# VH-VL binders against q9h9l3, part 312

Target 1, 176 residues: q9h9l3
Amino acid sequence: PRKMVAIDCEMVGTGPKGHVSSLARCSIVNYNGDVLYDEYILPPCHIVDYRTRWSGIRKQHMVNATPFKIARGQILKILTGKIVVGHAIHNDFKALQYFHPKSLTRDTSHIPPLNRKADCPENATMSLKHLTKKLLNRDIQVGKSGHSSVEDAQATMELYKLVEVEWEEHLARNPP
Short names: E, the ipSAE of ESMFold2; O, the ipSAE of OpenDDE; V2, 0.75 times the mean of E and O plus 0.25 times the DockQ between their complexes.

## First folded at step 17 (VH-VL)

Design ya2 (framework fv_fezakinumab; at its last look DockQ between E and O 0.82; V2 from the best seeds 0.83)
Fold by OpenDDE, look of step 18:
Structure ya2 (fold): chain C 176 residues (1-176), chain A 123 residues (1-123), chain B 111 residues (1-111)
Amino acid sequence: as target 1 above (176 residues)
Amino acid sequence: QVQLVQSGAEVKKPGASVKVSCKASGYTFTEYYMHWVRQAPGQGLEWVGWINPYTGFEFYAQKFRGRVTMTRDTSISTAYMELSRLRSDDTAVYYCARSGTYYYDSGPRFDPWGRGTLVTVSS
Amino acid sequence: QAVLTQPPSVSGAPGQRVTISCTGSSSDIGLGYDVHWYQQLPGTAPKLLIYENSNRPSGVPDRFSGSKSGTSASLAITGLQAEDEADYYCQSYDSSLEGWVFGGGTQLTVL
């Protein structure tokens, strides 16, 4: 059995008008929710929009932030060979400019049994916040300080654990 | 119609540099990665590296690190590959090829390819 | 030199079935990365033939099929035609190299 980790990333806006989403924080937790990685990351380009209300990223967090290329290497080392769980995880991988095998990827935003358990349409894309509240009776992403990528990664892992057995069996019968 | 138009053939001497261009059209240049692949005469395909035109991030195969530089000009949807300190075994057809930024966007498959640019290195 | 291993050549008569194997390792195909196949006609650029193991782009005949299992992939061509004479390359991603890798290529001759 492969080891499983959950990932969540926060992005800031770079490039013209801040439309480019650049990785500014990455958190990785193991199956038990232990933090394996949690670093602020310095984008290679000037930050135009910190997107603080969502990202929780502030200018002060970038003072000692890990350069992107270094952070990317560290993160990839952790992810390689593991089943990676995330919510709308394509955004995380895109920000990392990284390809993880589809067969080793679990996106909690696209797991029909999870939505069914939450009394949501199976083919709908539900937010992490909503699923966490419905299924874990926990409030995440509250307040005005922005998101906590650690909290979100932990929630994502906990959500997946609710449907892990069923979903893994499904995937085994229907490999991507 | 998605097209990749590459610059013309080059003849260089050993030790020189060559810069090949690849102009993209028919799609949003910044939404796809641009790869470079070369093929020596009678040999197979060899991946050189890739660049994200959106972020400017580039990554090169170990073999070419220190000699290759990939850049892009988003204003004209053009990618560039520069190879320095050329030697005879760098003689090859160099291709640019498009791939998606993630699986939802055509993934890491290369499609389409440019027609290739022959670079000949000879004394 | 090629990270993925292909037979250097295969041949078949018109109408026959041929298969081209692509053997990787635990850091590429064996890790779960998808395999893509490209056809290269003489004097032309490679063309995507199969993507993500078994999918055909539009315009590719259903005579071409792909599969993957374990650390290997396979390209099958049924009803072999003269126009199928070309070089075929498999491709995947190698995590250890953090880059894309190609097979050595297989020259298909139609007898």
Scores: ipSAE 0.877, ipTM 0.934, lowest interface PAE 0.6, mean pLDDT 95
Fold by ESMFold2-Fast, scan of step 17:
Structure ya2 (fold): chain C 176 residues (1-176), chain A 123 residues (1-123), chain B 111 residues (1-111)
Amino acid sequence: as target 1 above (176 residues)
Amino acid sequence: QVQLVQSGAEVKKPGASVKVSCKASGYTFTEYYMHWVRQAPGQGLEWVGWINPYTGFEFYAQKFRGRVTMTRDTSISTAYMELSRLRSDDTAVYYCARSGTYYYDSGPRFDPWGRGTLVTVSS
Amino acid sequence: QAVLTQPPSVSGAPGQRVTISCTGSSSDIGLGYDVHWYQQLPGTAPKLLIYENSNRPSGVPDRFSGSKSGTSASLAITGLQAEDEADYYCQSYDSSLEGWVFGGGTQLTVL
């Protein structure tokens, strides 16, 4: 069987008015939720907005953070050849400046059976926080100190495991 | 109307450097990757590398690392590829080409392409 | 040389069907990366012909079609016309090289 990992990234605002999302932390967990990678990452562009309420990133985390090019190489080495699970994962891949094969990508924000289990419209894009609360009875992204990308990656993997069998069968019959 | 306009042909001696430009128009320059691809006379296409015009992040094919540098000037929507320590086997047409940054925004396919810049390296 | 393998040439008569193969490995096409095809008419830049295995850009006639299976892809041209005489290149992404890769190109001759 092909190995599976889950990823979650934290982004800070760079560029004009801080509107561009740049990678500032990445967490990767294995199928059981064990941490394979968790590093603060220094963007190549000047940080305009730390977005601390959501990212949990502060200026002190950027001191001695891994430079983007090095972190990207480490992360891609882990992701290559694996099924990668994420929530709105296109944002993470864009921040990594990376194309992962569509056939090996699982986005928990676009899995209709997962929304069905949460009593949500199948075609809606539900937040990770909402799905985790409805399906796992767990509160994540709590408080004002920012999100934990480790916590988010772990929750994302657990959500995917709820629909893994039926979704993998669906994808085998209806490949992307 | 999306367009990539490249600089004119260059003739260089071995050991020299060449800098080719690619001016983009008709789209937001910083929202797409810019790639460089070369084609030696009578030969196939060879990917050289790419640059993200927004971040300035550049990545090169292993064969060209140490000799190629890609830059951009966002104020004039222009990408540059500089190849140093030229050899006769660097004689080729050098193309710039645009790709998306993820699957929903044109994906990794190359479209459009510039018309190419012929670089001739001879003594 | 080229990372993806194509036959160096293919030929057909007007109205016939030709097929051009593109063979990769487990680190590119076999890993699930899509295949794109480019047409290069004599003296011109390559032009996108097929993207994401089987999709046609606006303006490309349905005589051109693409497919992908396992580690290989194919470009089919039906109703062959004189103006189809060109070089055809497949392209994908290779994870071990961390970059875009091309086939060696196939020269189509219309007899």
Scores: ipSAE 0.798, ipTM 0.905, lowest interface PAE 0.9, mean pLDDT 92
Fold by ESMFold2, look of step 18:
Structure ya2 (fold): chain C 176 residues (1-176), chain A 123 residues (1-123), chain B 111 residues (1-111)
Amino acid sequence: as target 1 above (176 residues)
Amino acid sequence: QVQLVQSGAEVKKPGASVKVSCKASGYTFTEYYMHWVRQAPGQGLEWVGWINPYTGFEFYAQKFRGRVTMTRDTSISTAYMELSRLRSDDTAVYYCARSGTYYYDSGPRFDPWGRGTLVTVSS
Amino acid sequence: QAVLTQPPSVSGAPGQRVTISCTGSSSDIGLGYDVHWYQQLPGTAPKLLIYENSNRPSGVPDRFSGSKSGTSASLAITGLQAEDEADYYCQSYDSSLEGWVFGGGTQLTVL
């Protein structure tokens, strides 16, 4: 069986008007929730909008942040060959400028059995905060100081474990 | 109409450099990656590297690191590939090709391709 | 020097079925990366033929099909026509080389 990790990223706004999402923090945890990677990352473009209310990223975090090219290399080495779990995970891969194999990707925002356990419509896109509260009795992303990508990656892994056996069997019978 | 228009053929001496251009039209240049692929006469396709036109971030195949530079000018929707310290075995047609940045859009497939630029390295 | 292995040539008569294999390794196709196929007519640039193993872009006839299993992929062409005479390349991503990789190409001859 393949090893499994969970990833979460925080983005800042780059480009004109700050509308492009660029990677500024990435956290990766293993199956047990142990942190394998957690770094602030300096985007290759000028930061226009730190988006601090959601990202938790401030100017001081960028002073010694790992340059994007180096961080991307480190992150991809960790992800290679693994099942990667995330929430709305394709946005994280886009920020990494990387296409992980679909067969090794698990997106907790699109798992009907997970929604069913939360007494939510199976086809609804549910937020990580909402699912975590309903299924793990845990409050994440509290306050206006921004999200913690470590906390969010850990929550994402715990959510996936609730449906792991059922969903892995489903995917084996219905390849993406 | 999505289109990639490349610069004309070039003849270079060993040790020189060449810079090939690829002008994009019919789509938002900064929303897609640009790849470079070469094909030596009678040979197959070889990936050289790519650039994200929005950020300027580039990544090169290991064989070309230290000799290739990929750049762009977003004001004219044009990507560039420069290959230095040319050798005779760099003689090839050099193609640009577009790929998506997101699975829910075009994804990693190469579509479209430019018509290619022949670079001949000879004395 | 190709990373993915293809037969150098295949041939078939009009109306027949031909297949073109594409064999990779545990660091590319075998690791789960998708395979894309390109057709290159003589004197022209490559053109996308099949993407993500089995999908056809608009304008590609349904007699072209693709599949992937284990470390290899296959392109099938049924109802072979003279206009199918071209070079065919498979493509994937290789994690060891950290980049996109192509097969060596297969020259299809229509007899």
Scores: ipSAE 0.782, ipTM 0.907, lowest interface PAE 1.3, mean pLDDT 92
ESMFold2 (binder alone), look of step 18: mean pLDDT 91; pTM 0.936

Design ya20 (framework fv_fezakinumab)
Fold by ESMFold2-Fast, scan of step 17:
Structure ya20 (fold): chain C 176 residues (1-176), chain A 123 residues (1-123), chain B 111 residues (1-111)
Amino acid sequence: as target 1 above (176 residues)
Amino acid sequence: QVQLVQSGAEVKKPGASVKVSCKASGYTFTSYYMHWVRQAPGQGLEWVGWITPYTGFEFYAQKFRGRVTMTRDTSISTAYMELSRLRSDDTAVYYCARSGTYYYDSGPRFDPWGRGTLVTVSS
Amino acid sequence: QAVLTQPPSVSGAPGQRVTISCTGSSSDIGLGYDVHWYQQLPGTAPKLLIYENSNRPSGVPDRFSGSKSGTSASLAITGLQAEDEADYYCQSYDSSLEGWVFGGGTQLTVL
């Protein structure tokens, strides 16, 4: 049996017109929702757009942030060999410049049974906020000052637990 | 249309440095990773390392750390691999190869490959 | 030495089937990383043949197929043709080395 963690990252805009998403915060929680990692991360490139309304990142958070290369090493050490749960998790892995094995990846934005429980079309991509409200009766990402990646990671783990038995059985019969 | 064009063959003496170039065309240079792989005569493929052209983030196989440096120039879509303190057993064809940044973006597979640059180290 | 293990050679007659194995460990293929295969004709650069265990790039005929199970992967070539004579390399990612790894290569001889 492999250990399971949930991850959520916040990205800022770098590069031409701020169109490149660069890692600026990462939170990782264990199966029970306890925080294993939560750090602000300094991108190696100039930040053009903090995307504060969604990321919650401000210039002040960058002052003592962990440099990307060091943070990446710490994060990958935690993720290696574990089942990693996330929502639209491909964005997190791209920001980390990391390939996690597909067989050990669980994306709550692409689990048909989870959408079915939420009375949503199975092939639709539903937001974390919507699924959490519908299935856990909990409001996350409240307000306009940015998201908490800890809160998002915790919600993501709880959502996965609702379908864990069913989805693990499906994956065992239908390996990716 | 997507192509990687490498610099020409090099002959170096032991202790020298060599810098091989790889010019990309037909795609957005900064949206893919660039890898370097070598192959000694009659031997197999050996991964040297990679660079992300957008950020310049580089990572090298343990064997080459301290002797290899990877750089890029985004203005001319060109990646470079410099290997220092050359030894006779560094004689090899050095390839550049492109990979995606995630599974749906062409994934971690290497495609295309440059045609290779032969580096001969002899006295 | 190579991180992934392949037989050094394999042979078959035209029209026959051959398989080439690729064996890894718990830190690469066994951890769930995909396997890719490359064909290298004499004097040329490697060319992508199979990616993500079993997918073919455009232009690769369906007589080439890949599979993966546990810590190992396999490349199958059916209907062998003379032009298939080449070196074949498997590739994956290794978490302990934090990098891409290759098999030692298998030389296919078409008799």
Scores: ipSAE 0.733, ipTM 0.881, lowest interface PAE 1.2, mean pLDDT 92

Design ya21 (framework fv_fezakinumab)
Fold by ESMFold2-Fast, scan of step 17:
Structure ya21 (fold): chain C 176 residues (1-176), chain A 123 residues (1-123), chain B 111 residues (1-111)
Amino acid sequence: as target 1 above (176 residues)
Amino acid sequence: QVQLVQSGAEVKKPGASVKVSCKASGYTFTSYYMHWVRQAPGQGLEWVGWIDPYTGFEFYAQKFRGRVTMTRDTSISTAYMELSRLRSDDTAVYYCARSGTYYYDSGPRFDPWGRGTLVTVSS
Amino acid sequence: QAVLTQPPSVSGAPGQRVTISCTGSSSDIGLGYDVHWYQQLPGTAPKLLIYENSNRPSGVPDRFSGSKSGTSASLAITGLQAEDEADYYCQSYDSSLEGWVFGGGTQLTVL
């Protein structure tokens, strides 16, 4: 069996009017929730909008942040060949400019059994915060100082573990 | 209707540079990645590299690094591939092709393709 | 050479079945990356024929089907027609190269 990790990224606004989402933090945890990677990342372009309310990123975090190209190499080394779990994970892969195999990708925002356990419509896209509260009875993303990508990655892994056996069996019968 | 319209054929001398354009229409230019693929006469397809039109992020196949540059102009929805220090074995049809992200569209696939630009390198 | 291996040619008579193989390695198809197939008629740009191993774009007949197992993929064409004469290319993504890779192409001749 392949090892499994969960990822969550924080983005800041770069480019015209701060509309481009650029990677500014990445957290990766293992199956048990232990942190394998957690670094602030310096975008190659000028930061227009820190989006601090959501990202938790402030100018001070950029002082010793790892440059994007170096951070990307480190992150990809961890992800390659592993099953990667995330929530709305396409946003994380876009921020990394990275192509992970679909067959090794698990998106907790698009797993029908997970929604079913939360008493939500199977084909609805539910937020990480909502699913975590409904299924783990835990509040994440609390307050207005920004989200913790470590907390989000850990919650995402725990959510996936609730449906892992059922979903892996489904994927074996219905390859993506 | 989604279309990619490429610039016309080019004839260059060895050592020169060529810049091929690919104008996109019928979709949001910055929502998809643009790839360049070449095909020498009678030969197979060879991937050159890609660019994210919104960020400007570019990545090239190892064989072309140091000689190829990909750029875009979002105001006219046009992508460019410039290949420098041309050799006779760079003679090929150069295609642009659109792809989605790995997750967003169930995996990247090249669709549509431009009609191709023949670049001939001869002395 | 091309990164993915295809036979250089295949042939069949009208109504027959032909299969085109595409062999990769542990860094591309074997790592779980999807395989796409393109059809190239003489003098034209390639056209997407099969994506994500087995899916058909709108307008592609169900005579064309794809499959993937281990480090290899296959394109099957049943009920072969004269209009199927073309070059066929498989494509995947290679993690060690961090790029898209193509097979060398297979020329299909309808006898």
Scores: ipSAE 0.694, ipTM 0.864, lowest interface PAE 1.1, mean pLDDT 91

Design ya22 (framework fv_fezakinumab)
Fold by ESMFold2-Fast, scan of step 17:
Structure ya22 (fold): chain C 176 residues (1-176), chain A 123 residues (1-123), chain B 111 residues (1-111)
Amino acid sequence: as target 1 above (176 residues)
Amino acid sequence: QVQLVQSGAEVKKPGASVKVSCKASGYTFTSYYMHWVRQAPGQGLEWVGWIHPYTGFEFYAQKFRGRVTMTRDTSISTAYMELSRLRSDDTAVYYCARSGTYYYDSGPRFDPWGRGTLVTVSS
Amino acid sequence: QAVLTQPPSVSGAPGQRVTISCTGSSSDIGLGYDVHWYQQLPGTAPKLLIYENSNRPSGVPDRFSGSKSGTSASLAITGLQAEDEADYYCQSYDSSLEGWVFGGGTQLTVL
């Protein structure tokens, strides 16, 4: 197999006024878009703001959610040694309290060729929803039930595939 | 300025517990990991573990699991490392050290370091 | 035992160049994790000397430089001075241990 996966995490608000982002769901898919992991995760801190419009997380999802320490261990076993694709992925890694090697990280919010294909400025940070609509003619993150992290991870992998050859060649010549 | 101030030297008997403190100042205590590293006399550096002061999440090197506990008190910006069931080979200088929580926030490098706390375990 | 391998000692005369190696594996340096270097003068806490393979903190002279290739890193000291006599430690992150790892340390003696 290609040693490549895509990840998308959902965060809820904890801490003062719910300003701290804490992991509440994680989805990981393989190169072909098959789900390798998808679990609700119980933060170690009290949830102040579910951010349901974006996260899709509700109180009911926390009842049997996997504790953070256990979920983190499971997730890291999947990510270790693989190229990990995500959108604004540093937020996901920070929520996991994890350092993934920079050379094995691909952030679809910061790939200039991908923005070029979408007729966007090369150095702009574009949303996953916008890039997916523009390049794949697909609507994601629709409705009021919140985002599907599985859907987002799958879209992220497909977006990366559009520039994979070009971007991997660039990284080989210009290591991060 | 960013500072880490550690508690004073301790002398303990085998089987006792020791609790070392590390008081942080000059930065947002809850935004950085706090690590503990020890060094036995004449030996190298050995990582013990870290704690995230905001979440309280703690992670320890395999060697120390079951004997070490890391805690913090955010009201006084102080981190603690408690080591129990002390053995003579736990005699070491114990350092606290700060790291970022991701690459953009000073990354995983350790800076600054406390001056160290000598813990002597003898009968 | 240390996870990263360093020579236990290195020596040089004033004005000479010395290098200290740091060898890891596919789960740390070989996986792409950065290497940091610390200098420990006798009786003091370690001090950050080089970070992210080759960067110097403010106040560190350019006689100190770092590099990384494959599963190994090197610290080079040029124009060796008596005050460089110290222990030097490399550090990285190991994915299989899910933790920070240090080299065994290298004692530099200025002859």
Scores: ipSAE 0.785, ipTM 0.895, lowest interface PAE 0.9, mean pLDDT 92

Design ya23 (framework fv_fezakinumab)
Fold by ESMFold2-Fast, scan of step 17:
Structure ya23 (fold): chain C 176 residues (1-176), chain A 123 residues (1-123), chain B 111 residues (1-111)
Amino acid sequence: as target 1 above (176 residues)
Amino acid sequence: QVQLVQSGAEVKKPGASVKVSCKASGYTFTSYYMHWVRQAPGQGLEWVGWIQPYTGFEFYAQKFRGRVTMTRDTSISTAYMELSRLRSDDTAVYYCARSGTYYYDSGPRFDPWGRGTLVTVSS
Amino acid sequence: QAVLTQPPSVSGAPGQRVTISCTGSSSDIGLGYDVHWYQQLPGTAPKLLIYENSNRPSGVPDRFSGSKSGTSASLAITGLQAEDEADYYCQSYDSSLEGWVFGGGTQLTVL
């Protein structure tokens, strides 16, 4: 069986008016929710907007952060050949400047059965916070200090596990 | 009208360096990857590497690491590939080609391509 | 040597069907990476012909089609025409090499 991991990244704003999302933290957990990777990452571009309310990133986190090129290499070694679960995971992969195979990617923001279990429209892109509260009765992303990518990755894996059997059967019959 | 316009042919001696340019127009230069691909006379296509013009992050095929450098100048929407310590077997047409940065934005396919720059390494 | 394997040549008569295979491994096509196809007419740059296994760019005729199964992909050309004489290249991404890879190219001759 192919191993499965969940990923969540935090991005800061770079470029004009901070409109470009650059990787500043990445957390990866295994199937059981154990942390495999969790590092602050120094973007190759000047940070214009830390987006601290959402990212939890502050200037002090950048002092000893792993340079982007090195962090990317470490992260890709963990992801290669594995089923990777994430929420709106295209944002994470774009920030990593990485194409993961579609057949090995699971995006909890685009799994119709998961939305159905949450009493949400099947084609809506619901937030991780909403799905976690509705289906796991757990509050994540609480407070004003920013999100924990570890907490988000763990919640994402648990959400996927609720539909794993059904969704894997669907994908086997309807390959992406 | 999306276009990639490359610099003209170059003739170099073994051991020299060559720098090829690729000027982009008709799209947001920093929103797409720029790839370099070469083709020796009568041979197939060989990927050299890519650069993300916004960040300047570059990644190269293992074969070319240590000899190739990719750069860009965002003020003139131009990408560059410099290959050093040239050998006779570096004689090839060098193409630049654009790709998306993720599946929702043209994905990893190469389109458009520049017309190519012939680099001849003469003995 | 090319990473993806293509036959060096294929031939057919006008109006016939030809197929060009592209064989990879468990680290590229077999891992689920998409296959793209390029047509190169003599003296010109390659042109995108098929992307993401089976999609046609605007302007590419329906007689060109692509498919992918397991570690291999195939380009099919039906209603073969003289203007189809060209070199055809498949392309994918290889995780072990961490980069884009091409097939060795197939020269199509219309008899």
Scores: ipSAE 0.764, ipTM 0.901, lowest interface PAE 1.2, mean pLDDT 92

Design ya24 (framework fv_fezakinumab)
Fold by ESMFold2-Fast, scan of step 17:
Structure ya24 (fold): chain C 176 residues (1-176), chain A 123 residues (1-123), chain B 111 residues (1-111)
Amino acid sequence: as target 1 above (176 residues)
Amino acid sequence: QVQLVQSGAEVKKPGASVKVSCKASGYTFTSYYMHWVRQAPGQGLEWVGWIAPYTGFEFYAQKFRGRVTMTRDTSISTAYMELSRLRSDDTAVYYCARSGTYYYDSGPRFDPWGRGTLVTVSS
Amino acid sequence: QAVLTQPPSVSGAPGQRVTISCTGSSSDIGLGYDVHWYQQLPGTAPKLLIYENSNRPSGVPDRFSGSKSGTSASLAITGLQAEDEADYYCQSYDSSLEGWVFGGGTQLTVL
């Protein structure tokens, strides 16, 4: 049996006009929601836009942040061989510049049964905030001071647990 | 028409450095990773490393760390691989090849490939 | 030397079927990473033949097929033709090496 973890990353804007999303924080929680990893990460490129309203990241967090290459190594060591749950997780993996096996990836933004439980169209991409409120009756990402990647990772794991049995059975019959 | 055009053959002495270029056309250069793969005469394919053109982040196979540097110039859609402290066993055809950055964009497979640049290291 | 293991050669007559194996380990194919296959005609660059275990790019005939099970993958070529004579390489990703890995290559000889 494989262990399961959930990941959520915060990105800041780098590159021209701050349009490149660069990793600036990563949180990983286990199946029960316990924190396995939570670090601020220093991008190798100049930060143009902290995107603080969403990321919660400020210049002060970068002072002792772990350099990207080192943080990437630490994070990949935790993810390797595990089922990794995330919401729109392709954004997290792109920011990590990492290919996780498709068979070990679970994206709560693309699980039709989860949308169905939330009374949402099966093929729509719903926000983590909406699904969490609808299915767990919890408010996350509250206020304008930015999101907690720990809170987001915990919510993502709890959402996946709602459909885990039926979705794992589906994947066993229909391997990706 | 997605195409990768590589620089011409090079002959170098042991201890020298070589810099090979790979010019991309027919796609958004910054939306894909660029890999370098080499093949010694009569031998198999050996992955050297890759660069993410938009960020400039590079990662190299353990064997080449300390001797290889990958760079890019986004204004001319060109990637470069520089190998230093050349040895005779670095004689090989060096290929550039494109991969996606995640599964939705061509995934991790290498397509297309450049035609290769022969680097000969001899005294 | 190569991380993935392939037989060094395989041969068949026109019209026959051949299969080329690619064996990895628990850190690459066995971990769930996909296998890709490349065809290299003499004097040319490799060309993508099969990607993500079993998919064919545009222009690749359906007589080429791929499969993956456990720590191994296989390339099957049916209805062999003279123009199939080439070197074939499998490729995957290895988590312990944090990089792309290739098989040693298989030379296919057609009568």
Scores: ipSAE 0.735, ipTM 0.886, lowest interface PAE 1.3, mean pLDDT 91

